VHH binders against q9p4d8. Designs and how they scored, part 23

Target 1, 280 residues: q9p4d8
Amino acid sequence: MDFMKPETVLDLGNIRDALVRMEDTIIFNFIERSQFYASPSVYKVNQFPIPNFDGSFLDWLLSQHERIHSQVRRYDAPDEVPFFPNVLEKTFLPKINYPSVLASYADEINVNKEILKIYTSEIVPGIAAGSGEQEDNLGSCAMADIECLQSLSRRIHFGRFVAEAKFISEGDKIVDLIKKRDVEGIEALITNAEVEKRILDRLLEKGRAYGTDPTLKFTQHIQSKVKPEVIVKIYKDFVIPLTKKVEVDYLLRRLEDEEDDDATQKSGGYVDRFLSSGLY
Short names: E, the ipSAE of ESMFold2; O, the ipSAE of OpenDDE; V2, 0.75 times the mean of E and O plus 0.25 times the DockQ between their complexes.

## First folded at step 12 (VHH; framework vhh_7z1x_3)

Design r5 (at its last fold request DockQ between E and O 0.70; V2 from the best seeds 0.00; counts 0 for: pae E 7.6 > 2)
Fold by OpenDDE, fold request of step 14:
Structure r5 (fold): chain B 280 residues (1-280), chain A 121 residues (1-121)
Amino acid sequence: as target 1 above (280 residues)
Amino acid sequence: QVQLVETGGGLVQPGGSLRLSCTASGFTFSDYYMNWVRQAPGKGLEWLSSISSKGSTISYADSVKGRFTISRDNAKNTLYLQMNSLQPDDTAVYFCARIEYSSGFYEFDYWGQGTQVTVSS
């Protein structure tokens, strides 16, 4: 996805392609994480005496990563959402002025807390090499976790772009639902069981294919591979629902910008976006 | 029943050209975003190009940009792919695919049997 080309960002083909790529990334990251035990100590608050920090080892390391990444413009990208926005620093690199494609409040939509919780409590146990501690690999484990978390976050929050595209394409139908605050109606509108099944089937196939010969980054010793069924379950139970949440949250507020545009006579109204997106 | 039928494939020499057609039936063709995708032997599905319902928005994969041209005739329920400067790496089964949305995904929900394109000297 090229965010400097706003006319392409909401293209359905491009969106799909981006989603497929993110899917691959997530699967590979799960495979990398599967080299290590569940390592509950990594996720326990104050398990280790980290100077000037209150939290888990993962929290600390992830925070430090985000601090560094912020300085290299990671979170200037429209599709990146931090877990710890309070630690972000300004970049010393030249600013990238991305065109605004999403609604004005898009940066306020953040489900990373839920992602983190689900990841440590549900996803890690499903993909880990085994239960228990692996003291020699705590650092590597946490690093792999960060890759998983960031890829999941990106994928799930990409629902904002999908929602925007859907808003533009649906027109009056979605507007009516939003005005009524009909969450169930919106959820129904954004759900197609047949398509969902196809997605999950594809994931299963990918899991099978990628699990056969993974390129391991952290260790030469393969402890375990992620079962394809586990990948499917993770998507079904967590990724898809959280993505829907992001979409619904985004859509419920979508008319706020339209009201502002009408008030400010700014040319960026629904019609202009519709025309600019080419989703007609 | 939704049907997509791809035609126009064949054997062509490197540097040659082909024009693929996809005829749609069983749905309102003019309401849908349409795509061309391909699958080479031993490879996964590759997205090539997309075109909006009215043809106002077009996108290409980098692999085919500048060589392939997507178009549509809604009156004929037909999608086209003009392929120029074909290379051996373009050898694949080509499909037209309809995009549908679900649960934060845009997905190809229907495609035809495909048409074989072989680029060989």
Scores: ipSAE 0.518, ipTM 0.771, lowest interface PAE 0.8, mean pLDDT 89
Fold by ESMFold2, fold request of step 14:
Structure r5 (fold): chain B 280 residues (1-280), chain A 121 residues (1-121)
Amino acid sequence: as target 1 above (280 residues)
Amino acid sequence: QVQLVETGGGLVQPGGSLRLSCTASGFTFSDYYMNWVRQAPGKGLEWLSSISSKGSTISYADSVKGRFTISRDNAKNTLYLQMNSLQPDDTAVYFCARIEYSSGFYEFDYWGQGTQVTVSS
């Protein structure tokens, strides 16, 4: 997909291919993080005396990465969502003018606070090499955490693109549910138990394949393997539900943009609206 | 019962052409995005092309863009793949596939037995 070409972004084949590649990236990042111990000091609020900062070492390190990356346009891209929006700074590079593919409020749909909570409390203990600390590896551990968090965030928030594509294809059914604020009805419309089972089965098989990686067999940390069932549990209990939350939150507000839906897909904005109306 | 049946494969020389067909039954064909995928000997599945339910949005993998053309006839519940400029590495079993949606995921939930395409001199 090309975010400069909206028609490629809402193409369901391209969306599926992107989601499958994000899945592979998440699994790889889990494997990389699994070579470290749980290292609870990385996540403990105020464990280290960081000047002018209230939070964990991970909070600080990730926020500094996001501050720097925002200056080089990372969070201008439609598929990047920050964990710390308040630390972002203006870019000094030439700005990229991405066409509007998502609804105007898309950047307000952000579940990264929940992702961070779940990651530190549930995911890290499930994939770490063992309990305990590795005081010589705090930085490397937190860097692996950042890769995990960023790939999880991208995958979960890609639900906004999926929701937009769904709205376009089934808008008549969804419009009534949105007007009624029928969260359960919207969730039912976007849920298919057989598809979810196939996703989890695929993750189980991928986890088994990565577990037999010859490189991992020669790793100095014998317990660094990630159990396939842990990957499946993380998706079932957290990734799928959070993605559904993103989709529902996105769809509930979608009628705010209804009057511009066809125009934003096919027009150059303000001038094209007036051109099509005959008013200049 | 959802059923997809691929036809039109065969043996062709490098540079040649084939037209594949996929006949669908057991579901409302015009409501679904449809896809072509292939599996070369000893390899995994490779996505090739998608077409939207009304045919207005079409995408191709880089490996086939410009050579393959996907189309559909909703009145006949049939999906097509016109394959031009075929090369030996296009040799594979070709499947048509339906995508189904859940919770931010699109998965191929049905495909047929496939049709063999062999490109050799």
Scores: ipSAE 0.013, ipTM 0.483, lowest interface PAE 7.6, mean pLDDT 83
ESMFold2, look of step 12: ipSAE 0.006; ipTM 0.399
ESMFold2 (binder alone), look of step 12: mean pLDDT 83; pTM 0.829
OpenDDE, look of step 12: ipSAE 0.185; ipTM 0.561
ESMFold2, fold request of step 14: ipSAE 0.005, 0.000; ipTM 0.365, 0.390
ESMFold2 (binder alone), fold request of step 14: mean pLDDT 83, 83, 83; pTM 0.832, 0.833, 0.830
OpenDDE, fold request of step 14: ipSAE 0.516, 0.501; ipTM 0.777, 0.768

Design r6 (at its last look DockQ between E and O 0.65; V2 from the best seeds 0.00; counts 0 for: pae E 11.2 > 2)
Fold by ESMFold2, look of step 12:
Structure r6 (fold): chain B 280 residues (1-280), chain A 121 residues (1-121)
Amino acid sequence: as target 1 above (280 residues)
Amino acid sequence: QVQLVETGGGLVQPGGSLRLSCTASGFTFSEYYMNWVRQAPGKGLEWLSSISSSGSTISYADSVKGRFTISRDNAKNTLYLQMNSLQPDDTAVYFCARIEYSSGFYEFDYWGQGTQVTVSS
């Protein structure tokens, strides 16, 4: 997928391939994080005397990471959503003009606070090598955490692209549900239990393969420290529900981008973006 | 009850051409986005091309752009892939696949049995 080539972005095959690759990245990052103990001091507010900062070591490190990366245009990309929007700084590099693919409010659809909370309270204990501290590895542990958080955020917020593609393909059905504020109807429209089962089955297979195939690019060992069932549970309980939340939040506001001319009715905004993308 | 049946594979020399067909039954073919996917020996699945229900929106992977042409005939419930300028690296089992959406994810929910394409000599 190339965000400078709009025709590739809402292509359903490209969307699926991107989601599958993000899944691989998440599994790899979980395996990397599993090399460290839970290390609760990393997440404890004001555990360390960080100058001019009130928060955890992870909060500080991630915020600095985002501050630096914003200056080299990371958060200009349509698929990057920051955990700390307030620390972003303007780039000193030439501007990139990404074609508009998502609705104008897409940057406001941000569940990273929820992701961070779930990551530290639920995911870390489930994937860590064990409970306890590793004081000599604080930086390495927190950098592994950042990779996990960023890959989770990218996967979950990619739900905005999926929702836009769904809206274009089934717009009449979704428009009626949005006008009625039928959240349950929208959620039902975007849910298929058989597909969800296939997602979870694939995750289970990948988790087993990474633990048994020494030739896999993503594993340094023939056995992973992360149980495949833990990966499946994280997706079932957190990744899938948060992705649906992103999709619903995105769809409920989608009519804000529709032009309402009392003399005529047009859907020029999203139709023009779709035609420019060449996807439908 | 959904069935997808690929035909038209075979052995061809480098630079040659083949036309694959996929006959659909058990669903309303004209309402679905359809795809071609391949699996080379010892490799994972590679998406090649997509075509919208009407045929108006078409996409290709960079590896096949300019050489392969996807098309459909909704009256015959048939998907096609015209493959030109074939190279040894195109050797694979070729599948047609239907795509479906759920839970923030698009999945290929039904596949054909595949047809073998071998480019050798």
Scores: ipSAE 0.000, ipTM 0.334, lowest interface PAE 11.2, mean pLDDT 82
Fold by OpenDDE, look of step 12:
Structure r6 (fold): chain B 280 residues (1-280), chain A 121 residues (1-121)
Amino acid sequence: as target 1 above (280 residues)
Amino acid sequence: QVQLVETGGGLVQPGGSLRLSCTASGFTFSEYYMNWVRQAPGKGLEWLSSISSSGSTISYADSVKGRFTISRDNAKNTLYLQMNSLQPDDTAVYFCARIEYSSGFYEFDYWGQGTQVTVSS
């Protein structure tokens, strides 16, 4: 995805390609995380005496990563959403001025807290090498967690772009639902059971392909590093629902920018422009 | 039943032109985004171009931008791809694909049988 080309950001093909690539990243990160035990101590608040910090070891390490990443413009990118927005620093690199593609409030759409909670309580137990503590690999474990969390966050919050594209494509139908604040209607509009099934099927195949040593294909007991079924379950139970949540949250507010414009300029809101452009 | 049928493929010399057609049936063609994708021998699927239901929104892959032109005729339920300045690297099976949205994901849900395009001297 090239965010410097706003006309391409909401292209369905580009969005698809981006999402598919994100799937690969997530699966690979899960595989990397599967090298380590669940290590509950990493996620317990104040388990370790971290100076001037109240939280878990993961929270601390993640926040430090985000601090560093912010300085190299990671969160200037439109598709990146931090878990700890309060620790971000200014970049010393030249600023990149990305054109605005999303609504003005897009940065306020943040479900990272939920992601973190689900990741530590539900996802880690499913993908870890085993239950219990691994004291010698606490750092490595947490590092792998950060990669997982950041990739999940990016994928889930990419729903904002998807929602924007959907808003543009649906026109009056979605506008009516938004005006009525019909959450169920919006959810129904953004859900296709057949497509969802295909996504999950693809993930299953990817899980099988990426998690298995190809040199062992002929062995009767191919051990996957991460069970493909677990990957599918994670997507079904958490990634897809959270993505939908992001989409719904984004869409419910989508008319806020237009209301502000209507108050200032009689010129037909983005929706009117879209409708007038015959994009139906 | 949803059906997509690609036609217009063939053998062309480098620098030549070809126009592909895709005829849709079994669904309301005018309500869907349509796409062209291709698969070269030994390579993965490559997205080339998309066009919105009304034709107002068009996108191209960088690999074909400036050379290929997507269009549609909703009255005829037909998608087109005008290919100019063809190169040997454009040799592939070309597919017409419908795109559908669900759960924060866009997916190609129907494909044609494809049409072979070969660019060779």
Scores: ipSAE 0.221, ipTM 0.592, lowest interface PAE 1.6, mean pLDDT 88
ESMFold2 (binder alone), look of step 12: mean pLDDT 83; pTM 0.826

## First folded at step 13 (VHH; framework vhh_7z1x_3)

Design z1 (at its last look DockQ between E and O 0.01; V2 from the best seeds 0.00; counts 0 for: pae E 21.6 > 2, placed apart)
Fold by ESMFold2, look of step 13:
Structure z1 (fold): chain B 280 residues (1-280), chain A 121 residues (1-121)
Amino acid sequence: as target 1 above (280 residues)
Amino acid sequence: QVQLVETGGGLVQPGGSLRLSCTASGFTFSDYYMNWVRQAPGKGLEWLSSISSKGSTISYADSVKGRFTISRDNAKNTLYLQMNSLQPDDTAVYFCARIEYSSGWYEFDHWGQGTQVTVSS
């Protein structure tokens, strides 16, 4: 997939290949996070006296991570969505001019607040080595959390590319549903139960493969394995439904780019949008 | 239309100096890293130096480090290359180039027509 060539980005085969590779990244990140206890102090608001910041240790660390990464153009890429858009800064590297593949409002389709909430309340307890604290490892734990969150965000928001590809290829019926504001009809149109079953079956097999890794069989921490059923549950209950929500929210607004005579308006990156607004 | 125009080339004796200029138009010059690249007779392109949009980060190829100095004047939309201690193997066409990141790697997306530098003894 080449983001400088729109036809490669909107090819459903290339999209599927990317989504499959993102599964491997998510599973790996879950296994890395599973080496730590739940560590609720990481997620408690104002547990630590962080200068000029109200929030959790994770919130602070992730926001600083994103501020630095925006300066090296991470959030100029069409497939990257920030958790903290208000902290992004202008890059000091050469500008990349990506062709506009997604609708002008694509940056507004952002479910990262929901991802963060679900991650801390549901996913961490399900994959952690155990309940309780591990005070010696707060930084390492939060870094593993960042990798999990960023890979989940990328996978879920890739639904915008899926939605755009479906709009272009099968638009007539979707256009009617959008005009009617038929959310349930759009959900039904984008839902394929057999594809979802294949996703869950693949995750079960991948989770079993990780569980039978010979190097993991000999570790001193048996609880560092993530059970395959937990991975499947996370996808079924959260990843797939949030991806559908992203697709539906994207499609509901898709005609906005086609309702005006001036179809030249384009969404800038998150950094350009916030800088031009005077908020930073 | 993006344009880059190099000037300041010429004939110089070994040990001499030249200052190249590159005038930019058709884009926001102050937003881009700029580069100098050369092509010697019968050889491929050789990257020489780059300078960040604000001028705070500068890099040189080993072949020119200590002899060449890149600079920019964003108010004049102009990139410069001061070349000292020139030797016959510096003979080349010198290009001003804009760089863009594409598909996980950098690509020079716009070039000037080049200016000839000849060092003859």
Scores: ipSAE 0.000, ipTM 0.088, lowest interface PAE 21.6, mean pLDDT 80
Fold by OpenDDE, look of step 13:
Structure z1 (fold): chain B 280 residues (1-280), chain A 121 residues (1-121)
Amino acid sequence: as target 1 above (280 residues)
Amino acid sequence: QVQLVETGGGLVQPGGSLRLSCTASGFTFSDYYMNWVRQAPGKGLEWLSSISSKGSTISYADSVKGRFTISRDNAKNTLYLQMNSLQPDDTAVYFCARIEYSSGWYEFDHWGQGTQVTVSS
């Protein structure tokens, strides 16, 4: 997706394509992670004496990655959401001025804490090569985790774009729900059972297909393949629900921008401006 | 400490009117969506109305639409509910409630003690 072309960002087809591509990435990352044991020590707070840090080895490594990535504008991208926003640094690269496609508060929509919790407690046990510790591969394990987490975060937070698109498309119906603070109504509106089924079916097929990929680069060890059914379960139980959460959270606040526009006597709400700009 | 104090409740006859007030303290009132909710005897909490931080967005439950009017005065840190055409079914404890975003959700995170409204002939 080209975020410099705002007119394309909220296109449902483009959104779909992006989501499908992200599935590939996630599956691949799961497969890579599956080479390693669950390694609970990686996720235990203060298991290792990390200088000037209070947290798990994963927390530390992920935060360091985000620090580096921030300097190269990773989190300037509209679809990237950090786990540790407090460690981000300014980029030394020229600033990219992305057009505003999402609402002004979009960066505040962040469920990474939940993602991290679910990943370590539920996802890792499902995709790991086995239970227990693998001391020789703690670093590799954590690196694989980071890839998984970042890809999951991107996928889940992409719900913001979906939500925005839905807001624009549904118009008054969503507005009414938002005004009523009808979370259930919103959730129902953003839920499509057929689409979910398609996603899960596709994931199953992809899982089957990718499990035979010889190009896994992480370890020379016997590659444990992730069961396709586990991938499907992860999406069903965690990815999709968290995505919905992001969507609902985003939508519940969506009228905030409209209020600001009214206050500034600027002609037309955010939606009207967006529509008038031809960006949908 | 966040505090919400509801006042204005009482006994009224059917068809009567009441004006409820909620005085907020301990937080920046103007930054928050505010709500009126009620709880009738033996029933669950019912949302009635919401008003955005600046008052530009207002919503009503169908049960009170056309009869109740929510408003706010941010300078006074006060939320209001004008209730007209009251019916016996409106008998409940009325609460002022703040909405806050928490753990990925918007929720009512603070309420007052409530004010009793009784509609009876």
Scores: ipSAE 0.050, ipTM 0.345, lowest interface PAE 4.4, mean pLDDT 87
ESMFold2 (binder alone), look of step 13: mean pLDDT 83; pTM 0.831

Design z2 (at its last look DockQ between E and O 0.01; V2 from the best seeds 0.00; counts 0 for: pae O 9.7 > 2, grease 26.1 > 24.2, placed apart)
Fold by OpenDDE, look of step 13:
Structure z2 (fold): chain B 280 residues (1-280), chain A 121 residues (1-121)
Amino acid sequence: as target 1 above (280 residues)
Amino acid sequence: QVQLVETGGGLVQPGGSLRLSCTASGFTFSDYYMNWVRQAPGKGLEWLSSISSSGSTIYYADSVKGRFTISRDNAKNTLYLQMNSLQPDDTAVYFCARIEYSSGWYEFDYWGQGTQVTVSS
């Protein structure tokens, strides 16, 4: 997705394509992570004596990565959300002025804490090579974790774009729900069972395609590096629900920008500006 | 030493229910996926169900889906299997098992002695 072309960012087709592409990345990262054992020690707070740091080895390494990545404008991108926003540094690269396509508070929508928790407690055990420790591969394990976490974060927080697109497309219907603070109504509106089914089916197919060693087809135990069913389960139980949470959280606040515009007598709310700009 | 001890087996009539327990010791129970497997007479080992460390992720074999429920209590280091609507084909020795990676394959590296479940009229 080209964020310098705001007219394309909120296109549902483009959003879909981006999400589909992100599936590949996530699956690949899971496969890479599957080379290593679960290594619970990597996720235990203060398991290792890290200088001037209170947390797990993963927390430390991830925060260091984000620190570096922030300096190269990673988190200036609208679709990137950091796990440790407090450690981010200014970039030495020229600033990119992305057009604003999301609401003003979009950066405040952050479920990374939940992602991290679920990843370490539920996802890792499901995709890891084994349940034990591999002392020799702690670093490699954590590195693979970071890739998984970042890709999951991007996928889940992409719900903001989906939410914005839905807000624009649904019009008065969603506005009424928001005004009523009808969370259930909003969730129902953004939920498409058929779409979810398609996502899961596609993931199953991709998982089979990417994770299957063809040389093992004749073995009684089809050893996929990562079981396709596990990937599907992860999406069903965690990725999709967290994405919905992001969408609902985003939409519940969506009228804040409209109210501000009304107060300032400025012509047209955020939505009107988008419509007028031909973005939708 | 890793130990798994299954209890709760017995004789039940078709349509009956039984709850199995597995008590774990000698390792950090909460760090592991746990599993139920069974072996019927003259048959190989059959995987039935798996549960994640926290219990939030659960898998079932098609043969037991909708009838069996896996759960765990990490504070008690105990794994459970609630078996409902039992059928004669469910007659087997039931094992609690820890899964681990070995020699390029997933395998159950530790299991208990098993508990006999017999479903008969």
Scores: ipSAE 0.007, ipTM 0.246, lowest interface PAE 9.7, mean pLDDT 85
Fold by ESMFold2, look of step 13:
Structure z2 (fold): chain B 280 residues (1-280), chain A 121 residues (1-121)
Amino acid sequence: as target 1 above (280 residues)
Amino acid sequence: QVQLVETGGGLVQPGGSLRLSCTASGFTFSDYYMNWVRQAPGKGLEWLSSISSSGSTIYYADSVKGRFTISRDNAKNTLYLQMNSLQPDDTAVYFCARIEYSSGWYEFDYWGQGTQVTVSS
């Protein structure tokens, strides 16, 4: 898909192709993270004496990546959602004028705090090689964590694009539910049990295929492989429900843009919205 | 008991035209995006075109853009594909398919049996 060509972004074939690619990336990242122990020191607040920072080693490392990437326009793109919006900096590059595809409030739909919490408390213990520490691998472990977190965030927040496509195609059915703030009704409209079963079945098959990948069979640790059933459980218990939450939160506000039809569309990535927040 | 039935396939010479129809039953046709997909001999499925439930939004694969036209008649529960300037590599079984989504995913959940299109002299 090309975010400079809006007709390609809400194309259902392009959306599905992107979702397949994100799924593959998540599975690969889980397998790469599974080569490390849980390493709880990575997530412990103030475990290391990081200058001018209160938080975990992971918090610091991810926030610095996001700060640097914001300066080169990463979070100007419609599909990029930061974990640490308060560290974003203004770009020194020329602004990109992305055509409007999502609703004006799309960057406010952000569940990354929930993703980070679930990742550290539920996902890491489920995929790690063991429960201990690997003091020699703290940096590599945290870098693998960043890849996992960013791929999860991208997949879950892609629900905004899916929700917009749904609203455009079936908005008359959804409008009454939005006005009534009928969360259960909206969730029912965006849920199909057969589709969810196909997602989970495909994940099981992919997890088994990655388990037989010759490249992965030559790793030093047998425990570094993620059981396919764990991948399925993570999707069923966390990825799918959080994606639905993103879709519902997006749809509940969608009529705000309809009443604002006479106002000019203003460009606004996270950096533009958060400059007033005291970014240094 | 969703059913999709394609008709209108056949043998056509290069440069010719053909119009496919897909009659839907067992669901509210006007609620769904509909699609045309084909499978050439020895190849996987190739998505060709999508049309929104109202008909207001239409997408084409680059391979058929400008030659094929998708349309629908919601009063007749029928999907159409007008195929012009047909060439031998358009030879395939052509399917209509319904698309459904859940949890940020789109899936082709029901397919017709397909109709054969053969382009040869």
Scores: ipSAE 0.012, ipTM 0.430, lowest interface PAE 8.9, mean pLDDT 82
ESMFold2 (binder alone), look of step 13: mean pLDDT 83; pTM 0.832

